# VHH binders against p49116, part 344

Target 1, 238 residues: p49116
Amino acid sequence: EGPLLSDTHVTFKLTMPSPMPEYLNVHYICESASRLLFLSMHWARSIPAFQALGQDCNTSLVRACWNELFTLGLAQCAQVMSLSTILAAIVNHLQNSIQEDKLSGDRIKQVMEHIWKLQEFCNSMAKLDIDGYEYAYLKAIVLFSPDHPGLTSTSQIEKFQEKAQMELQDYVQKTYSEDTYRLARILVRLPALRLMSSNITEELFFTGLIGNVSIDSIIPYILKMETAEYNGQITGAS
Short names: E, the ipSAE of ESMFold2; O, the ipSAE of OpenDDE; V2, 0.75 times the mean of E and O plus 0.25 times the DockQ between their complexes.

## First folded at step 27 (VHH)

Design ri15 (framework vhh_7n9e_1; at its last fold request DockQ between E and O 0.77; V2 from the best seeds 0.82)
Fold by OpenDDE, fold request of step 28:
Structure ri15 (fold): chain B 238 residues (1-238), chain A 119 residues (1-119)
Amino acid sequence: as target 1 above (238 residues)
Amino acid sequence: DVQLVESGGGLVQAGGSLRLSCAASGFRFSEYGMYWGRQAPGKGREWVSGISGDDSYSAYADSVEGRFTISRDNAKNTLYLQMNNLKPEDTALYYCATHYYSGRPEDYWGQGTQVTVSS
């Protein structure tokens, strides 16, 4: 069999909503996040190995790792998204809620810690200067994780993950031969993704757009949507 | 309308071979992954094998790895499953399916073709 990923999977171009408002409102943030989410999921479905799996497995995989994929996407697209500005805006919006006594102290702490973790992760990835290939392989490793409960075909998933890991290793050795420990430095970042709450991510980035609809519930639809259609979906949700 | 029509099933003795075909229509066949599933009596559907749209990648369940081969002819809009060294435990209704969106979130499945492997 051929490689798990090809050069076509390296491209990960996020198009931001236009125009950018002077003040980043909830709608802009949610739309931006939604575009990233859709891009991430459509990236996943573009992988031949992913296409070879059954629907239940595919859906389960994405449901299990969408937050991690999204977060990797945030890191990868941080500059284009002006992520720091977005996060600052989110914090500002959160502060308004705090002033209105809508959140408990514990919840505020959880949310703020989550934002901090997101920022730190993205900063760490930037410091490592992760390239497009490395991001692609990292996303594949995250996507084909066999250790999520309730998955079927775990043996096959594991094989895919191993293949992704091997290809990443080969790529890093070839591209960054002078940096013997680069692979390890990259892989050691992955555990941070598992510490991030998908629920909080959803609340921060998607509440204004999807309302009471969960990301989990729309994943099957997103995976089936045509790439040209999700922009319309975002507009319709606003 | 999406249509998937399986054929090639039948009765075969253990150790024998069958080749299933699935004729697809109603969507851009080459753009979507296809896969075979099966359902034995009294059991749920299980994934058997899948293949990418561009025919560059295939995958198999552990139970059929090394015995079954999935392939496709995009020019003919046809999916195949070559089944060798068949076992009684392979007895099931075999379905072909597509990841194409057909107006519902779940994949589209054909009517299935019966494969019976005798001891």
Scores: ipSAE 0.868, ipTM 0.942, lowest interface PAE 0.4, mean pLDDT 92
Fold by ESMFold2, fold request of step 28:
Structure ri15 (fold): chain B 238 residues (1-238), chain A 119 residues (1-119)
Amino acid sequence: as target 1 above (238 residues)
Amino acid sequence: DVQLVESGGGLVQAGGSLRLSCAASGFRFSEYGMYWGRQAPGKGREWVSGISGDDSYSAYADSVEGRFTISRDNAKNTLYLQMNNLKPEDTALYYCATHYYSGRPEDYWGQGTQVTVSS
């Protein structure tokens, strides 16, 4: 077997909705987040190792890790998305909910802690200057996690994760040969990813979705989306 | 429309071999991952083995690894499963499936071919 990822899996180009509004709103935030989600899911389905697994395994893997993939995508695309501006708009919207007494104090604390953790994660990744190859392998490592409850085929998933880890190590050693501890610094950031709440991510970024349906429930549909329909969704054109 | 037709099943004694085939049509075969599943009497469906569209990756269930080999011939639009050292617990209806991105949440699969392994 060849490498787990090829150069085609390094390309991760997010196109933002047009036109950019002068003041951000829920619709623009949700459309931007949806494009990142679709890009992340279609990136996952393009991987040959992922294609070699059965449908139930594919769905289970993505359900278990979609929030981690999405968060890595936010960090990778933070500049293109103007993420700091989006988070500020979300905080303003949350303050309206507080003024209207629509949320419990415990929920507000959870959401603000999540926003702070997300900002801290994105800042730490920017400080490390993580490149596109490194992001691609980090995404593969979180995608092929064998430890999630209810997974089948765990031995095959573990094999693929180990291959992603080995290829990341080889890449970092070759490309950053003067920085002996770069891999360790990168991998230390992954636990922060596991602390991100998918329910809060849905509230922050996906409140504009019709039907009020969880991302977990639509994953099988996104994974099987026709390529032509996907291209229409990420450009807003038919 | 998508069509998957399995063949090559039959009755075989324990320790024997069979080679299953799956003829595919109605989609660009080489662009999509394919897999075999099986359903034993009184049990749910079980994934057996899969292979990527470009033939660069394959994977196997623990119960069959080392005994079964998946392969594909993209020129003939055909998926194969070489089954060696067959055991009675391999007795099942074997079907092939495609990851073809049709907009349906469920994969397409064929009607299956029966494999029966006697002791």
Scores: ipSAE 0.799, ipTM 0.929, lowest interface PAE 0.7, mean pLDDT 88
ESMFold2, look of step 27: ipSAE 0.785; ipTM 0.927
ESMFold2 (binder alone), look of step 27: mean pLDDT 84; pTM 0.846
OpenDDE, look of step 27: ipSAE 0.812; ipTM 0.925
ESMFold2, fold request of step 28: ipSAE 0.785, 0.762; ipTM 0.923, 0.915
ESMFold2 (binder alone), fold request of step 28: mean pLDDT 85, 84, 85; pTM 0.857, 0.853, 0.859
OpenDDE, fold request of step 28: ipSAE 0.832, 0.860; ipTM 0.929, 0.937

Design ri2 (framework vhh_7n9e_1; at its last read DockQ between E and O 0.94; V2 from the best seeds 0.88)
Fold by ESMFold2, last read:
Structure ri2 (fold): chain B 238 residues (1-238), chain A 119 residues (1-119)
Amino acid sequence: as target 1 above (238 residues)
Amino acid sequence: DVQLVESGGGLVQAGGSLRLSCAASGFRFSEYGMYWGRQAPGKGREWVSGISGDESYTAYADSVEGRFTISRDNAKNTLYLQMNNLKPEDTALYYCATHYYSGRPEDYWGQGTQVTVSS
């Protein structure tokens, strides 16, 4: 077997809708988020180890981790997306909804706490200056998680995750040889991904895309979408 | 149209060997992962083994690891499963499937080939 990831898996180019509107709106945010989601799913299915698993396993893995992959994508693409501006606009909208008595206080608190956790995670990744190779391996580690209930092929998934961890370790050791604790600092950030709520992510980023259906329900369709249609969704071409 | 045709099944004594083949057509075979599944009487489908399009990765169910070997010949558009040290528990209808990105949420699979392992 060769390396788990090749250089093609390090390239992760998000293209934003153009032109950027003077005032951010739900449609721009949802289109931007949809491009990131489809880019992340295209990335996952291109991995040879993923291709070696059965369809039920592939669907289960992605259903279990799509929010973690999406959150890593937000952190990686935060500058390209102007994520801080998007989150500020969402916070302003929430404050206006409070003034108009449109949301419960408990729900608003949940959403604001999630936004704060997301900002903290993205800031911590930026402070560590995580590079594209490191992001690719972190995404592989969260993708090949053997601990989810109902998952088949757990021995094979565990082996693939261990290989991703080994290759990340080798990369960090060679590239950042003077920073003895870089790997440890990176790995302690992973548990924060499990605190991100997929339901709140859908509310924040996908309300225009997902009417009455969840991302869980469309994952089998996204994973099997024709490559030409995938590329159209990622770039926004008609 | 996508077409998958399995062959090579039959009756074999426990401890014996059998080699399955799957002829594929209707898609660019080398670009997609392929896998074998099986279905024993009265049971659901069980994934057995898979292989990536470029052959760089293979995976096996615990129940067959070390006894079965998956391979493919991309020049012949053919998937193989070498089954050694067969056990009565391996008795099932064996089918091949493709990860081909057709827009359908369910993978294409063949009609299957019967493998029966006697005690």
Scores: ipSAE 0.801, ipTM 0.928, lowest interface PAE 0.6, mean pLDDT 88
Fold by OpenDDE, last read:
Structure ri2 (fold): chain B 238 residues (1-238), chain A 119 residues (1-119)
Amino acid sequence: as target 1 above (238 residues)
Amino acid sequence: DVQLVESGGGLVQAGGSLRLSCAASGFRFSEYGMYWGRQAPGKGREWVSGISGDESYTAYADSVEGRFTISRDNAKNTLYLQMNNLKPEDTALYYCATHYYSGRPEDYWGQGTQVTVSS
């Protein structure tokens, strides 16, 4: 078997909606988030190991980890997305809801903490100066996680995850040989991803676009979107 | 239109071998992962084995690992499943499927070929 990831999987280029509005409205935020989500899902399905699995397994894996993949994508694309500006805009929109007394105090706290965790995670990744290869392997490790409930073919998934981990280790050793503990510093960031609520992420980034439709329900459709259709959407928005 | 046609099934004794084929048409075959599934009497469909578009990766269910081998010939738009050391519990309708991206949530699959393993 060849490597789990190729150079083509390292490329992760997000195209933002154009032009960027002076005021980031809910629509712009949702569109940006959707593009990132699509990019992340299509990245996953481009991995040969992913292609070798069955439909139910593939869908289950993506459903289980879409929030983690999305968050890693936010971190990786933070500059291109102007993530700090997006998050500030989200907070501003939330403040309107707060003023209208539409949210409970506990819910406000949860949402604000989530935003804080997102920002801190992205800042921590920036501080580590994670490169494109490392992001790709981290995404693969997250994608091929065998410990999600209800998964089938867990033995295969585990093998793929191990392969991702090994390749990451080899890459870090080769590229950052002077930094003995870089791999460990990178991997210890992964638990933070699972502390983040997918429901809150969905509410913050996607409710303006999909309303009451869940990300879980549209994942099968995203995975089956034609690449040309997705690319056309990006081009059409320019 | 996507079309998948399975062949090669039949009746074999336990310990015997069969080679299934799936002829694919209606899409760019080499660009998509393919897989075999099966459905035994009274049971639901189960995934058996899969292979990536570029042939670089294969995967197998635990129940068939070491006995079955999936392969493909992209030039012939054909998927194969070599089944060795067949067991009665392998008796099922075997179907070929593709991860073809059509916008619909379901994968495409063929009509299947019957494999019966006698004890």
Scores: ipSAE 0.916, ipTM 0.968, lowest interface PAE 0.4, mean pLDDT 93
ESMFold2, look of step 27: ipSAE 0.782; ipTM 0.921
ESMFold2 (binder alone), look of step 27: mean pLDDT 85; pTM 0.862
OpenDDE, look of step 27: ipSAE 0.846; ipTM 0.933
ESMFold2, fold request of step 28: ipSAE 0.801, 0.798, 0.775; ipTM 0.929, 0.928, 0.920
ESMFold2 (binder alone), fold request of step 28: mean pLDDT 85, 85, 85; pTM 0.860, 0.864, 0.862
OpenDDE, fold request of step 28: ipSAE 0.906, 0.881, 0.882; ipTM 0.963, 0.949, 0.949
ESMFold2, last read: ipSAE 0.797, 0.794; ipTM 0.927, 0.928
ESMFold2 (binder alone), last read: mean pLDDT 85, 85, 85; pTM 0.864, 0.862, 0.863
OpenDDE, last read: ipSAE 0.884, 0.881; ipTM 0.949, 0.948

Design ri3 (framework vhh_7n9e_1; at its last look DockQ between E and O 0.85; V2 from the best seeds 0.79)
Fold by ESMFold2, look of step 27:
Structure ri3 (fold): chain B 238 residues (1-238), chain A 119 residues (1-119)
Amino acid sequence: as target 1 above (238 residues)
Amino acid sequence: DVQLVESGGGLVQAGGSLRLSCAASGFRFSEFGMYWGRQAPGKGREWVSGISGDDSYTAYADSVEGRFTISRDNAKNTLYLQMNNLKPEDTALYYCATHYYSGRPEDYWGQGTQVTVSS
């Protein structure tokens, strides 16, 4: 077998809706997030190792990790997305919801804590100046996680994850040879991804999707979208 | 009109070999991953082995690794499963499936070919 990822899997270019509105709104945020989600799903299904697994395994892996892939995508594309501006707009909406008594105080606290954790994660990744190869391998590591309950191909998934980890190590050592601890600093960021709530991510970024459907429930449809429709979702083309 | 047609099954003595074939049509075969599954009497369906569209990656269930080899011929739109050192536990209906991106959530699969391994 060849390398787990090739240069085609490193390219990850998010295109934002144009023009950016004078005031950020739910529709702009939701379309921006949808493009990132579909870009992330397109990336996952393009991996040959992923294609070699069965349908039930593929669906289970993506259901388990879509929020981690999305969060890595947010960190990778934070400047292009103007993510700090989007999060500030969301915080303003939450503060107005308190004044208008529209949400419970406990829910707002949970959402604010999640936003803070997301900002801290993105800031930490920016400080490390994580490059496109490193992001691609981190995404592969979270995608091929063998520890999920009910997973039937655990041995094979573990082999793919180990290959992603080894290829990341080889890349970091070759490319950043003067920074002995870079790999360790990168890998210690991964547990923070498991602190991100998929439920709150849906609330923050995917309000305005039809019927507020769970991303989990549409994963089988997303993975099987025709390529032309998929590319339309990534670019927002009609 | 995706169509998958398996062949090559039959009755084989334990320790023997069979080669299954799956003829595919109705989609761009080389662009999509393919896999074999099986269903034994009284048991659920089991994924057996898969292969990427570009033939660069294969995967195997623990129960068949080292004995079965998946391959594909993208020029002939055909998927293969070479099964060696067959055991009675391998007795099942074997079917092929495609990850073809159809817009529907279910993979397409064939009607299957029966493999029976005598003790």
Scores: ipSAE 0.758, ipTM 0.914, lowest interface PAE 0.8, mean pLDDT 88
Fold by OpenDDE, look of step 27:
Structure ri3 (fold): chain B 238 residues (1-238), chain A 119 residues (1-119)
Amino acid sequence: as target 1 above (238 residues)
Amino acid sequence: DVQLVESGGGLVQAGGSLRLSCAASGFRFSEFGMYWGRQAPGKGREWVSGISGDDSYTAYADSVEGRFTISRDNAKNTLYLQMNNLKPEDTALYYCATHYYSGRPEDYWGQGTQVTVSS
């Protein structure tokens, strides 16, 4: 078999909604997040190994790791998104809710900690200067994780994950031969992704757009949408 | 309309071979992954094997790895499953399925072809 990923999978270009509002409102944030989510899902669809699995398995994998993929996408697209500004806006919106006494103290703490973790993760990735290839492989490793509950075909998933890991290792050795510990430094960041709550992520980035609909429930539709419809989501304004 | 029509099933003795075919129509065949599933009486659906749209990648369930080979002919819009060294536990209705989506949330599969392996 050929490589798990090709150069076509390295490209990960997020198109932000236009025009950017003077004030980053909830709608802008949600639209930006949705585009990133869609991009991430369709990136997964473009992987031949992913196509070789069954539909139920694919859906289950994405349901299990969408928050991790989304977070890696945030880190990768942090500059294009002006992520720091978006996060600041989210905090400001939360402040309004706090002032209106709509959130409990415990919930406020949880949400603020989540934002902090997200910011720290993205900062750490920036400090490591992760390149497009490394991001692609990290996303593949996250995608083909066999340790999620309820998965079928776990052996095959594991094989794909191993392939991703091996290719990442080869790439890092070839590209960063002078940095013998780079691979380890990169991989050690992955656990941080699973410390982040998908529920909180959903609330912060998506509630303004999808309301009471869960990301989990829309994933099958995202994965099955036609390319033309996907492109419309990327280029269109909501 | 999406159509998947399976053929090639039948009765075979243990250790024998069969080759299943799936004729696909109603979508851009080469752009989508395809896979075989099977369902034995009283059991749920089981994924058997899958292949990417460009046939660069294949995948197999552990139970069939090394015995079954999935392939496709994109020029003929046909999916194949070569089944060697068949076992009684392989007895099932085999379905062809696609990752194509035409507006319905459900996965597309054919009516299936029966494979019966006698001991």
Scores: ipSAE 0.776, ipTM 0.908, lowest interface PAE 0.5, mean pLDDT 91
ESMFold2 (binder alone), look of step 27: mean pLDDT 83; pTM 0.835

Design ri4 (framework vhh_7n9e_1; at its last fold request DockQ between E and O 0.79; V2 from the best seeds 0.83)
Fold by ESMFold2, look of step 27:
Structure ri4 (fold): chain B 238 residues (1-238), chain A 119 residues (1-119)
Amino acid sequence: as target 1 above (238 residues)
Amino acid sequence: DVQLVESGGGLVQAGGSLRLSCAASGFRFSEYGMYWGRQAPGKGREWVSGISGDDSYTAYADSVEGRFTISRDNAKNTLYLQMNNLKPEDTALYYCATHYYSGKPEDYWGQGTQVTVSS
């Protein structure tokens, strides 16, 4: 067996909807987030180790980790997405909703805390200057997590995760040879991903898209999307 | 239309060997991962082994690791499962499946080939 990831898995190019509207709106945010979600899911399905697992396992893995992969994607693509601008617009909208008494105070507090956690995570990744190879291996570690409930092929998943960890270690030691603690600093950021609420992520980024159904329910459709349909969606062409 | 046709099953004594084949058509075989599953009478279907489209990765259920070997011949559009040191617990209907990205949420499966291992 070869390496878990090749250089083709390092490329992670998000294309934003064009043109950017004069004022941010729900449709632009939902389309941008959908493109990131599709890019993340199709990145996962392109991995040979993922292809070697059965459909039930693949669906279970992605259902368990989609929010973590999405959050890593937000951090990686924060500049391309103008994420800070998107989050500021959401905060302003929440403040207007308070003034108009449209939302409960408890829900607003939960959403604001999630936004703060997301901002802190993205800032910490930017401060560490995480590169594309490191992001790719972090995503693989998150994807092949054997500790999520309901997984059936945990022995194989654990072996793939260990391989991702080893390859990340080798990459960091070779590329950042004079920074002996870089791997440790990177890995200690991962627990924050488990604290991100998938429910609130859906509300922040996917409200206009999902209607009555969760991301969880559409994952099998995303994973099996025809390549031609996917290319049409990710490029924004008609 | 996607078609998957398994063959090579049969009756074998414990400790024996069989080689299953799965002939695939209706999609670009080499671009997609393939896998074998099995279903014993009165039990649910379980994943047995899989292989990536480019043949670079294989994976095995713990119950068959070291005894079964998955392989593919992309020139012949054929998936194989070499089963050695067979046990009565391996008795099942064996199915091949493809990850082919059809736009439908469910994978395609073959009709299966019966493997019966006697004591």
Scores: ipSAE 0.805, ipTM 0.931, lowest interface PAE 0.6, mean pLDDT 88
Fold by OpenDDE, fold request of step 28:
Structure ri4 (fold): chain B 238 residues (1-238), chain A 119 residues (1-119)
Amino acid sequence: as target 1 above (238 residues)
Amino acid sequence: DVQLVESGGGLVQAGGSLRLSCAASGFRFSEYGMYWGRQAPGKGREWVSGISGDDSYTAYADSVEGRFTISRDNAKNTLYLQMNNLKPEDTALYYCATHYYSGKPEDYWGQGTQVTVSS
């Protein structure tokens, strides 16, 4: 078998909504996030190994890891997105809810900690100076994770994950031969992704655009739709 | 208009072989992953084997690994499933499916072809 990923899978270009408003409103944040989510899902479905699996398996994998993929996407696109500004805006919007006593103290803490974790993770990835190939392989490793409950054909998924890991290892050894422990430093960042709540991520980035529809429920649609069609749906939902 | 037409099913004795075919039309065949599923009486639909659009990757359910081989001919818009060492538990209606978007979130499935393996 050939490589799990090709150079085409390394490209991960997010196009932000234009123009950028002076004030980052909820709509802009949600649209930006939606574009990233779509890009991530489109990326996944472009992988031949992913194409070789059935719909139930594909959907289950994406449902299980969309938050991790999204978070990796945030890290990778942090500069283009002005992520720090977006997060600050989210915090500001939350202040209104706080002042109106719509959230419990514990919930406020959870949400703020989540935002902190997101920022910290992205900062850590920036410090490591992760390149496009490494991000692609990390996303593949996350995507083909066999340890999620309810998955079928876990042996096959595991094989794909192993392939991703091996290719990442080979790439790092080739590209960063003088940094003996780079691979390990990169891989140890993955557990941080699973500390993040998908529910909170969804609330922070998607509630303004999607409304009461869950990310889980729209994943099958995202995986099927073309970019133009998906964008049309998002616009209609706003 | 997407069409998937399966053929090649039939009655076979345990240990025997069959080769299924799926003729596809109505979409860019080579750009989409294809796969086979099956449904036994009284059971849910089960994924059997899949293949990427570019024919670079294949996948198999554990139950058929080593016995079944999926392949495709993109020039002929045809998907194949070579089934060897068939077992009675392989008895099912076999469906061809595509990841192509046909206007609904569910994958498009053909009408199926019956495979019956006798002991």
Scores: ipSAE 0.902, ipTM 0.961, lowest interface PAE 0.4, mean pLDDT 93
ESMFold2 (binder alone), look of step 27: mean pLDDT 84; pTM 0.847
OpenDDE, look of step 27: ipSAE 0.797; ipTM 0.911
ESMFold2, fold request of step 28: ipSAE 0.775, 0.750, 0.799; ipTM 0.919, 0.910, 0.928
ESMFold2 (binder alone), fold request of step 28: mean pLDDT 84, 85, 84; pTM 0.847, 0.853, 0.848
OpenDDE, fold request of step 28: ipSAE 0.878, 0.893; ipTM 0.947, 0.957

